# Designs tried in a protein design chat: VH-VL binders against Protein-tyrosine-phosphatase MKP1 (MKP1). Part 26

Target 1, 143 residues: Protein-tyrosine-phosphatase MKP1 (MKP1), of Arabidopsis thaliana (Mouse-ear cress) (q9c5s1r149to291)
Amino acid sequence: ECSKVADHIYVGGDAVAKDKSILKNNGITHILNCVGFICPEYFKSDFCYRSLWLQDSPSEDITSILYDVFDYFEDVREQSGRIFVHCCQGVSRSTSLVIAYLMWREGQSFDDAFQYVKSARGIADPNMGFACQLLQCQKRVHA
Key: E = the ipSAE of ESMFold2; O = the ipSAE of OpenDDE; V2 = 0.75 times the mean of E and O plus 0.25 times the DockQ between their complexes.

## First folded at step 16 (VH-VL; framework fv_unasnemab)

Design g2 (from z4 with heavy chain G57N T59A; at its last look DockQ between E and O 0.67; V2 from the best seeds 0.00; counts 0 for: pae E 3.1 > 2)
Fold by ESMFold2, look of step 16:
Structure g2 (fold): chain C 143 residues (1-143), chain A 121 residues (1-121), chain B 107 residues (1-107)
Amino acid sequence: as target 1 above (143 residues)
Amino acid sequence: EVQLVESGGGLVQPGRSLRLSCTASGFTFGDYAMDWVRQAPGKGLEWVAEIRSKAYNYATYYAESVKGRFTISRDDSKSIVYLQMNSLRTEDTALYYCTRERYFQYYFDYWGKGTTVTVSS
Amino acid sequence: DIQMTQSPSSVSASVGDRVTITCRASQSIRSYLNWYQQKPGKAPKLLIYKASSLQSGVPSRFSGSGSGTDFTLTISSLQPEDFASYFCQQGYSTPWTFGGGTKVEME
C-alpha cells in the first residue's frame, strides 16, 4: 500500500504507482520513480515525474545522487507538495533514499532513520550495499 | 570558471552526417547532466537531447524531432559531450549549444557559444 | 507536450522603464519555470529559476513571479545592457519546452 513516512513523503511499489485513485486520495503531487527502465510514468498529465535507473544490487552506488534527491524532496516540501517514492516492491531502493533523506534532514543516525521508516512501512529492507553506503554517509556528517 | 566550447559544425547536404563535440572545463564534469539545445536562424530555442552522468547510468533522452537520428554520448575522461547527427534534414539547420543541466530542476545554468550546422542542398 | 506562450513578442522601451513580460503554460507546471536572457550574437544566460529564484550574478532589478500556468518576468528599471531577447522555459515535464521569446528594443 501507500505508506506515509513523513508529511511530504510516501513510499510504495509499482501496484500503487499504477493506481491513480490511491495517489490522488493521498494528495500526491510528485513521483520519484526509482526504476524508470522498468516502470513508465503512468500519469504524466497528473503528476510531476522524475525517474532514476537504480538496480537493487549491493554494487549499485546511490551515494553520488543523494544530494540531488534531497534537493528534489526539499523542493516538494517547499511547494507544500507530497512525493510518492517507488520502486518495484517498495522495499529496498525507494526506502534507502528516504532513509538517507531523514539522516540528512533530521540529523538521525542510520539506525534511527531505518527504524522510523520501518515503523511506517514494515517491509522496508535496504540491501546490504545500500545499508553500508548509508552507514558511511553517517560518518561524513559527524566528521 | 565554467567553460563549454563546441566544435564540429559546418555545411552539409541533406542525408549526410555530422558529429558535434563540446569540451567542458571549470567544474566536476562527471557530476552533471549535459544537454544540446539548438536555435534556428531568427527563431527561438529548442531542446534536442540530454545525457545524464555516470551516477544516473548515462541515461539519454531525445526530442521527438531527432529521435532515431541523433545520438548523444559523453567521455568523462576527456570531459567531452558529443552529438552524432545522422540523416540530417534542412530543418536541422541551427546554432547548436552545449549546456549544463541542474538535474531534477531542469534549468540550463551554463551555455557554450554554440557551433553552426547548416543543412542545404 | 507543454506549450509555452510568451507575450508580447516585442516591446519598445527606454532606459529607466519598467518592463513586464508574460509566459503562459498550456497546463500547470507548478513553479518549474525558468527565464533566460539572450543578447544579439551571444548565448542565452539564465536569469531566474523555479519561477522566482534569482541566479547568482544577476542584478536585483530582475524578478520573477507566478505559479501554475501564468508567469511574469519584471525588469524594474531598464538599463542599456538589458536590451535583449527573453525566453521562458518549463522544467516540469519532458520534452523541455521554451516560449517563443520577447524582444526588448530601444524606443
Scores: ipSAE 0.523, ipTM 0.826, lowest interface PAE 2.6, mean pLDDT 90
Fold by OpenDDE, look of step 16:
Structure g2 (fold): chain C 143 residues (1-143), chain A 121 residues (1-121), chain B 107 residues (1-107)
Amino acid sequence: as target 1 above (143 residues)
Amino acid sequence: EVQLVESGGGLVQPGRSLRLSCTASGFTFGDYAMDWVRQAPGKGLEWVAEIRSKAYNYATYYAESVKGRFTISRDDSKSIVYLQMNSLRTEDTALYYCTRERYFQYYFDYWGKGTTVTVSS
Amino acid sequence: DIQMTQSPSSVSASVGDRVTITCRASQSIRSYLNWYQQKPGKAPKLLIYKASSLQSGVPSRFSGSGSGTDFTLTISSLQPEDFASYFCQQGYSTPWTFGGGTKVEME
């Protein structure tokens, strides 16, 4: 499913990423592909793509890319666009980035942001490594 | 001060190989994507290849014209980006620039002076 | 691939003149358009990024505007050091592509 998390943010998996009709019907203008080494940029003539090569591993470092990702989300918002953030299944990688953005943008705790995302996408489940990294980020921001 | 210094250019026959190097200084090299952009004599600019930083898992991208022949790589410990060029063609003749790239907006804010590659029989 | 059409290919101008260079993309690139200056025998230099943001150290007489498919680089009052070639570049999608260039030369 193409899960709406915020006004300009949608999350999902590869099944949605490769379905142009679903993307268009949801008004998607930008796409963040978290798994560029697996999934191609299917519709480059229709959407603005940015790709990451994130491994679905607790040892994968997502903290180093967060500010760049945030800037991209903000660019989309400022352009009155809608971004679809996807990984393979829309479970861990994509949701983690959106959670991080909400923590940063809205000042939410990890728990609140996670529950918010989970309410929109029931299968949201950041791996333990990503969760720990985001919790550490929370401590730094609020310290 | 940011500096990029290319080397490795030269005159080669078609089918041969060259390896270009770009030594960076004046910034935290490992935090940035690096690109190669070339300019044929009297012509415009053509993007060749990009390699992302470690944070982006060293993702690489290539122009279709060089895909399968060129390989971009980097050594962060030495602040060097490389361009291995195999199966060179006459149309690869150009001045090759090393450039620093900014993520998600994809502009090139610093450029080297370039190194000349001439492919001729 | 996205084609960038730059116009004019050359322009003759005098010091103090207002110079306008246009870049058109074959499709919308939103605001992901950058401008470079290149002097003979020198590497390109970034002037403007994201259509209208002035790169640090670049004189304020340079400005960029536009979005979607049509973009403009303006030099409000041409200075002697501004005689050079100028290139646009889209950062919307790979492969990154450049315009054909505009040579600003002395009248």
Scores: ipSAE 0.869, ipTM 0.943, lowest interface PAE 0.6, mean pLDDT 96
ESMFold2 (binder alone), look of step 16: mean pLDDT 94; pTM 0.945
ESMFold2, look of step 18: ipSAE 0.466; ipTM 0.828
ESMFold2 (binder alone), look of step 18: mean pLDDT 94; pTM 0.949
OpenDDE, look of step 18: ipSAE 0.864; ipTM 0.941

Design g3 (from x6 with heavy chain G58Y; at its last look DockQ between E and O 0.90; V2 from the best seeds 0.00; counts 0 for: pae E 3.4 > 2)
Fold by ESMFold2, look of step 16:
Structure g3 (fold): chain C 143 residues (1-143), chain A 121 residues (1-121), chain B 107 residues (1-107)
Amino acid sequence: as target 1 above (143 residues)
Amino acid sequence: EVQLVESGGGLVQPGRSLRLSCTASGFTFGDYAMDWVRQAPGKGLEWVAEIRSKTYGYTTYYAESVKGRFTISRDDSKSIVYLQMNSLRTEDTALYYCTRERWFQYYFDYWGKGTTVTVSS
Amino acid sequence: DIQMTQSPSSVSASVGDRVTITCRASQSIRSYLNWYQQKPGKAPKLLIYKASSLQSGVPSRFSGSGSGTDFTLTISSLQPEDFASYFCQQGYSTPWTFGGGTKVEME
């Protein structure tokens, strides 16, 4: 399912990523593919793609890329675009990045941002390593 | 201070191979994509190849003119990016620049001085 | 592939002139347009990224504007060190492509 989390941010899994009509009907202009090794850029001529190669593992380091991801989300917002952020299932990797963004942009705690995303997408469940990383780096993402 | 230093260029006959190297310093090399861009004598700029960081799975992209002949690779422990150039043609004659790519924005914020490759019989 | 058409190919100008260079993309590239300066015998240098953001150390007389398909680079008051070639480049989709260049020469 294509879950709207913010005016410019939508989250989902591979099933939505490969469905052009769902993406177009939601006004998607940009794609952040968290699993570029697994999922291809299905509609490269229709959307702006940016890809990450994240494993859903507690040992994956996501903090080193956060400000570049935030900059991309802000570029999309400033262009009045809509970004679809996905991994395979739309559970851990994609939701973790969106949670981090809300922490940074809205000044929310990890817990508040997580509950916000979970209210929009009930299956959101960052792995423990991602959650710990966001908690430890909370003051950085509030900058 | 960011520095990119290319080496490995030279004069070579068509059909032969060369390997270019670019040694990087002054930044966290493993966090950036690296590219090769070339410029034929008196001509404009042509992007050649890109290799992404570990987060992007070290994925590679190539210009159509070099696909199947050139291979870009990197060694993050040494902060070096390579361009293996096989089956060289006279059209590959150019100054080859090593460039650092700004993540997600795909712009080349730092360039080396380049290394010259001349392919001539 | 996204074709970048750059105009003019050459311009003659004097120190103090305002110089405007145009770049057009064959399809929308949104704001993913970059500008480079290349002096004779030197490597290119990034001037502007994301259409309008100045790279660190670039003088404020340089500015960029535009979105979608039409972009401009402006030098508000040309200085002697600005006589060079200028290239646009799209960062929207691979392959990354450059415009043909604009040579700014002293009149």
Scores: ipSAE 0.403, ipTM 0.787, lowest interface PAE 3.4, mean pLDDT 90
Fold by OpenDDE, look of step 16:
Structure g3 (fold): chain C 143 residues (1-143), chain A 121 residues (1-121), chain B 107 residues (1-107)
Amino acid sequence: as target 1 above (143 residues)
Amino acid sequence: EVQLVESGGGLVQPGRSLRLSCTASGFTFGDYAMDWVRQAPGKGLEWVAEIRSKTYGYTTYYAESVKGRFTISRDDSKSIVYLQMNSLRTEDTALYYCTRERWFQYYFDYWGKGTTVTVSS
Amino acid sequence: DIQMTQSPSSVSASVGDRVTITCRASQSIRSYLNWYQQKPGKAPKLLIYKASSLQSGVPSRFSGSGSGTDFTLTISSLQPEDFASYFCQQGYSTPWTFGGGTKVEME
């Protein structure tokens, strides 16, 4: 359930977020908690935490936080760390952010990035709102 | 141009209350976490409190030294952050700075000029 | 809480000197270390963030290095306007904490 998406990026749900052994066994050093209003920062002494309070709703705006998230992912990479990005189930919120990052960093289309993430985490499924936002971001970047 | 202007400081006796305000301009206030940092006379900097943006659920954090006594809040419609200080102590005497905090890296890129709080019998 | 130990507490230097200030964290803070300059009667000013990133508008004579627990702020050639106090601050986890400060004064 701790799905490796990229060299330094792992995705999952709360079940993994609560399991320190799984996190440590995967070499996790940083955690991005997308659902701070539901899941706490379980192991503050063991990992670097950053939390977002994203609703799993098509109306939730993820575009406003993307660049900061990207910076965080890059910081982790530059530090030779590994980040675990989680929401409740690791289906929509967490995967959407990772998809966005791949689009940005690798210049991938939404479809390519989504398929890449889905290949690593089969249950990946951004809600329609997130997908639309990412598609709009794609147009802006490539315009 | 980013500007932060603190107000509300003054001289009070121990046990009294003060309410500080910080009026922000020159940026989208609602997108940023805001903090209070204080500096006692001739001393270093001490973080006091943080309130995060709506995106982060307006979560608040406090230094242990002020927990239960101070309350940070914000009014995004007015671009103001507040610090309600109750049960003031002599050791709360300081210049109180309002600061803008950046996401995820948590550095303070803009500071106000500060407002002085003096707690004395 | 993460404690930040800054050294030296003060340093006397002349214009043109290379000045080095050190900050040590009680635990690893990765690269989440920031440096501030404060002149007398003024608010702190951000110099460096993420250990080594120069804030916009800050002269290139300022640089930061380090990771984990040990960090350094360097002024390659001290200028008259650089006489001030300097503070490190960890942005790894709350509560945010500052070093005790270093006063750079004229020799």
Scores: ipSAE 0.749, ipTM 0.916, lowest interface PAE 0.9, mean pLDDT 95
ESMFold2 (binder alone), look of step 16: mean pLDDT 94; pTM 0.950

Design g4 (from z4 with heavy chain A55T; at its last look DockQ between E and O 0.85; V2 from the best seeds 0.00; counts 0 for: pae E 3.1 > 2)
Fold by OpenDDE, look of step 16:
Structure g4 (fold): chain C 143 residues (1-143), chain A 121 residues (1-121), chain B 107 residues (1-107)
Amino acid sequence: as target 1 above (143 residues)
Amino acid sequence: EVQLVESGGGLVQPGRSLRLSCTASGFTFGDYAMDWVRQAPGKGLEWVAEIRSKTYGYTTYYAESVKGRFTISRDDSKSIVYLQMNSLRTEDTALYYCTRERYFQYYFDYWGKGTTVTVSS
Amino acid sequence: DIQMTQSPSSVSASVGDRVTITCRASQSIRSYLNWYQQKPGKAPKLLIYKASSLQSGVPSRFSGSGSGTDFTLTISSLQPEDFASYFCQQGYSTPWTFGGGTKVEME
């Protein structure tokens, strides 16, 4: 499913990423592909693409890319666009980035942001490594 | 202070090869994508190639005009980006700039002074 | 590929003049448009990124505007050091492409 998390943010998996009709029907203008080494940029002439090469591993460092991701989300918002953030299944990698963005933009705790995302996408489940990293980020921001 | 220093340019005949190098300093090299941009004498700027950082899988991109002939690579341990240029053509004659690229927004915020490549029979 | 059409190719101006340079993309590039300045014998210098964001250290007399396909670089009051060539560049999708350039020269 193409799950709407915020006004300009949608999350999903590869099944949606490769379905141009679903993307267009949801008004998607930008795409963040979290798994560039698995999924291609399917419709490069139709959407603005940015790709990451995130492993679905607790040892994968997502903190180093967060600010770039945040800037991208903000760019989309300022452009009155809609971004579709996807990984393979839309469970861990994509949701973690969206959670991080909500924490940053809205000042939400990890728990609140996670529950918010989970309410929109029931299968949201950041791996423990990502969760720990985001919790550490929370401490730094609120310190 | 960010510095980019290109080297390896020279005069070669068509069909020959050159390898350009760009030595970076003043920043965490491994965190950035690096690009080559060239400028023919009296002409505008032309993007040539890009190599992403390790985080982005060291992915590479090329202009159609150089695809199959040029290879961009990097050595993060030395803070160097390379441009291997094979099967050189006269139209490859240009000043070749090494540039640092910002992710997601894809602008070039720092440039070297360039190294001149002249391809002539 | 996205083509960038820059105009004018050259402009003669005097110190204190308002100078406007235009860049048009063959398709929408949203706000992913960057401007560079290049002086003779020197490497390009980033002036503006994301259509309107001023690069650190760049004088406030430089400004950028536009979105979609049409973009503008403006020098509100031309200074002697501003005589140079200017280039736009799209950062929307690879291959990255530049405009043909605009030479701002002394009248």
Scores: ipSAE 0.818, ipTM 0.931, lowest interface PAE 0.7, mean pLDDT 96
Fold by ESMFold2, look of step 16:
Structure g4 (fold): chain C 143 residues (1-143), chain A 121 residues (1-121), chain B 107 residues (1-107)
Amino acid sequence: as target 1 above (143 residues)
Amino acid sequence: EVQLVESGGGLVQPGRSLRLSCTASGFTFGDYAMDWVRQAPGKGLEWVAEIRSKTYGYTTYYAESVKGRFTISRDDSKSIVYLQMNSLRTEDTALYYCTRERYFQYYFDYWGKGTTVTVSS
Amino acid sequence: DIQMTQSPSSVSASVGDRVTITCRASQSIRSYLNWYQQKPGKAPKLLIYKASSLQSGVPSRFSGSGSGTDFTLTISSLQPEDFASYFCQQGYSTPWTFGGGTKVEME
C-alpha cells in the first residue's frame, strides 16, 4: 500500500518500493529508503534516492538525522516533486520521520502529527524509542 | 576553518600499490561523507570514490574505472579518510583531491590541495 | 551514468564582459546541478549548488539557472580574478559526474 500523507509525501513498505509501476502511477520522483542495509536503490535511473540505515529498535538514534531529512523533504517540495518514504513495512521507521517532519513544518505536537499520519496510514506505529525521542526533541523541532 | 590535507602521493610503477591519506580539521568529521576526486594532467575532474558517515552506514561507492582496485575507508577518531590504490595503471596518473560532501546535499563544498600520483614504467 | 556536456570548451573574454557557460545532462537531473571554479594550480571551489544557490563568499556577479537537462552559469561582469576553468557536476545520483570544463581566458 502506497499511502499519501501530504501533497508531496507518500509512505509505504518494501513491497511498494520494488514496484516501479506503483511508484510511477503515484508520480513519485524521489525515494527516502530508511533501510539501506536491507533494500537496495531498486530504480536508480527513474528516481532520486537518499538512503538511511535505521534499525527498528528503541535504542536507534533517529534525532541526529532529522534536519537532514527535513531539508530533503523541503527540497522535494520546492521542486514540485513527490517523495516515497519507506522501510520494510511502512510502520515505524518511515512513519516516524514523517511525523517528525510534520511536527517541524506545521508546529504540531507529537500526538497531533501522529494522528495525522495515522489517519492516512492506519498501521503507522512508531516504536517506543522513536516516540520517546520525538517527544523529547519536540521543543527543538518547534524552534 | 575547514582544512583537508592530502598525503601519500608519489611515483610508482604499474601494478604496484599506494595509499593516500586525507587529514581533516575544522569541522565535525563524523557528520560528513568524504570523497576522492582526481584530475589527470590537462584534463577535467573525475569522481573516484565516496564513503558515507557512520549514520549512513559507512557505505562506499566507486567509479567503474577503479572498482575492485581501490578501497576507500575512514577513521573517525583520527578524522582521516584513506584511499588504498592497488593494481595501479598509467591511466590512474592524476592529482587526487580529498573533498567534503554532506550526505543529503551531494555537492563538494571543500577541497584539499591534492596529492600527485604518477604511474609510470 | 549521467553524462554532463559543457559548452563552450573555451572562451576568450575581456574584463567587463558578460560570460555565459552552458551544461547539459543526458537525462533530467531536476535541480541537482553544481558549479565549480578552478584557477591554475589551485583546487576547485564551489560557486553554485542546486542550480541557482550561491555559495557563501561567492560574489553576486555569479548566477546559475536551469532545471531538468539544461543549465547556465553566468558571470555578469567579468573581473580579472574570474579567468579560470569552470565545471558543472550533477548531484542527482551516483556516480557523481562532471562536465568537461570551460576555460575562460583573457583576450
Scores: ipSAE 0.455, ipTM 0.826, lowest interface PAE 3.1, mean pLDDT 90
ESMFold2 (binder alone), look of step 16: mean pLDDT 94; pTM 0.947

Design g5 (from z4 with heavy chain A33V; at its last look DockQ between E and O 0.67; V2 from the best seeds 0.00; counts 0 for: pae E 3.0 > 2)
Fold by OpenDDE, look of step 16:
Structure g5 (fold): chain C 143 residues (1-143), chain A 121 residues (1-121), chain B 107 residues (1-107)
Amino acid sequence: as target 1 above (143 residues)
Amino acid sequence: EVQLVESGGGLVQPGRSLRLSCTASGFTFGDYVMDWVRQAPGKGLEWVAEIRSKAYGYTTYYAESVKGRFTISRDDSKSIVYLQMNSLRTEDTALYYCTRERYFQYYFDYWGKGTTVTVSS
Amino acid sequence: DIQMTQSPSSVSASVGDRVTITCRASQSIRSYLNWYQQKPGKAPKLLIYKASSLQSGVPSRFSGSGSGTDFTLTISSLQPEDFASYFCQQGYSTPWTFGGGTKVEME
């Protein structure tokens, strides 16, 4: 499913990423592909693409890319666009980045942001490494 | 202070090869996308090649005019980006700039002074 | 590929003048348009990114506007050090492409 998390943010998996009709029907203008080594940029002429090469591993470092990702989300918002953030299944990698963004933009705790995302996408489940990293980020921001 | 220093330019005959290097300092090199942009004498700017950072899987991209002939690579441990130029043509004659890109936004915020490549028979 | 058409190719102006340079993309690039200044014998310098964001250290007399396909760089009051060439560049998708450039020269 193409799950709407916020006004300009949608999350999903590869099944949606490769379905241009679903993307267009949801008004998607930008795409963040979290798994560039698995999924290609299917419709480069139709959407603005950015790709990351994130492993679904607790040892994968997402902190180093967060601010750039945030800037991208903000760019989309300012352009009145809609971004589709996807990984393979839309469970861990994509949801983690969206959670991080909500924490940053809205000042939400990890728990609140996670529950918010989970309410929109029931299968949201950041791996423990990502969760720990986001919790550490929370401490730094709120310190 | 961010610095980019290109080297390796020179005069070569068509069909020959050159290897350009760009040594970076003053920033965490591994976090940035690096590009080569060239400028022929009295002409405009032309993007040549890009190599992305680890977060982007070290993927490379090339202008059609150099695809199959040029290879961009990087050594993050040395903070160096390279441009291997094979099968050089006269139209490759240009000043070659090393540039730094940010994630996702793809603007070139720092440039080296460039190194001159002249291809002539 | 996305073609960037920059105009004018050259403009003669005097100190204090308002200078406007236009860049048009062959397709929508949203706000992913950057402007550079290049002085003779020097490397390009980033002026504006994302259509309207002023790079740190760049004088406020420089401004950028536009979205989609049409973009404008404006120098509100031209200073002696502003005589140079200016280039736009799209950062929407590879291959990255530049406009043909605009030379701002003294009248």
Scores: ipSAE 0.701, ipTM 0.907, lowest interface PAE 1.0, mean pLDDT 95
Fold by ESMFold2, look of step 16:
Structure g5 (fold): chain C 143 residues (1-143), chain A 121 residues (1-121), chain B 107 residues (1-107)
Amino acid sequence: as target 1 above (143 residues)
Amino acid sequence: EVQLVESGGGLVQPGRSLRLSCTASGFTFGDYVMDWVRQAPGKGLEWVAEIRSKAYGYTTYYAESVKGRFTISRDDSKSIVYLQMNSLRTEDTALYYCTRERYFQYYFDYWGKGTTVTVSS
Amino acid sequence: DIQMTQSPSSVSASVGDRVTITCRASQSIRSYLNWYQQKPGKAPKLLIYKASSLQSGVPSRFSGSGSGTDFTLTISSLQPEDFASYFCQQGYSTPWTFGGGTKVEME
């Protein structure tokens, strides 16, 4: 399922990432692939790809890449594009990055941003480590 | 002040190997993506290889013309990026530039002066 | 791979002339186009990124425009230090590719 979280941000798993028709029908222009070690850039001629190598592990440090991700989301928004953010299942890695972005962009607390993302994508469930990292740094990531 | 200094170029025969080095200074080397770009005599620019930073898994990418023959690597403790060039061909003759970019940057903001590789019999 | 076609391959011009260089991509690259200047015996230098943004320290006589597949670099009034080669480069997807270059030289 391709879940719309914001005007320019969509979230899902590998099943959607493999489906050009779903991506095109949602007007996707850019892809953030959180799992470059598993998923290739399926449609390089159709979409602008950037890839990350994130494990779904409580020990994975996502805070070191957050501002690079925010810059990419903002670049897409400034171009009036739409970005599809995915991991394998669209549950932990991709949703954590989008939660962090909403915290930064909208000034939301972790709890408010998580609830917002979960309302758009009910299976959103950052792992304990990602949740702790975002909660601990929420004052730092606010714009 | 950003500096990139390439070394290791020279004259070699086809089929031989050569290792290029690029020593970086004036910035936090471990945060940057590093690239090699080459320019054959009297020709345009050709991107060769890229190595991402530690935060992005040190992943590497290669132009098809060098894939399987060249290996890019880095040593963050020494602020050096390497290009191991095996099975060299006359078509690899070029001036090799070291360049940098931060991840998600789309352009090469600093270039070294280059080191010349000549492959001929 | 995205092919970048640059034209003209060379241009003869005088100081004060307006010079326009074009770059065409084999597919849409949106706004992800960069321009470099290379003087003889020197490394390339970034002029413009993302089609139209000037790099710090680049004179305002340089401008870039375009999106999709067709892009231009304009020098509004050529100066003596602008006689050089110019290259476009797409930053849309790997492999990163360059145009063939345009040599701007004195008539």
Scores: ipSAE 0.444, ipTM 0.803, lowest interface PAE 3.0, mean pLDDT 90
ESMFold2 (binder alone), look of step 16: mean pLDDT 94; pTM 0.947

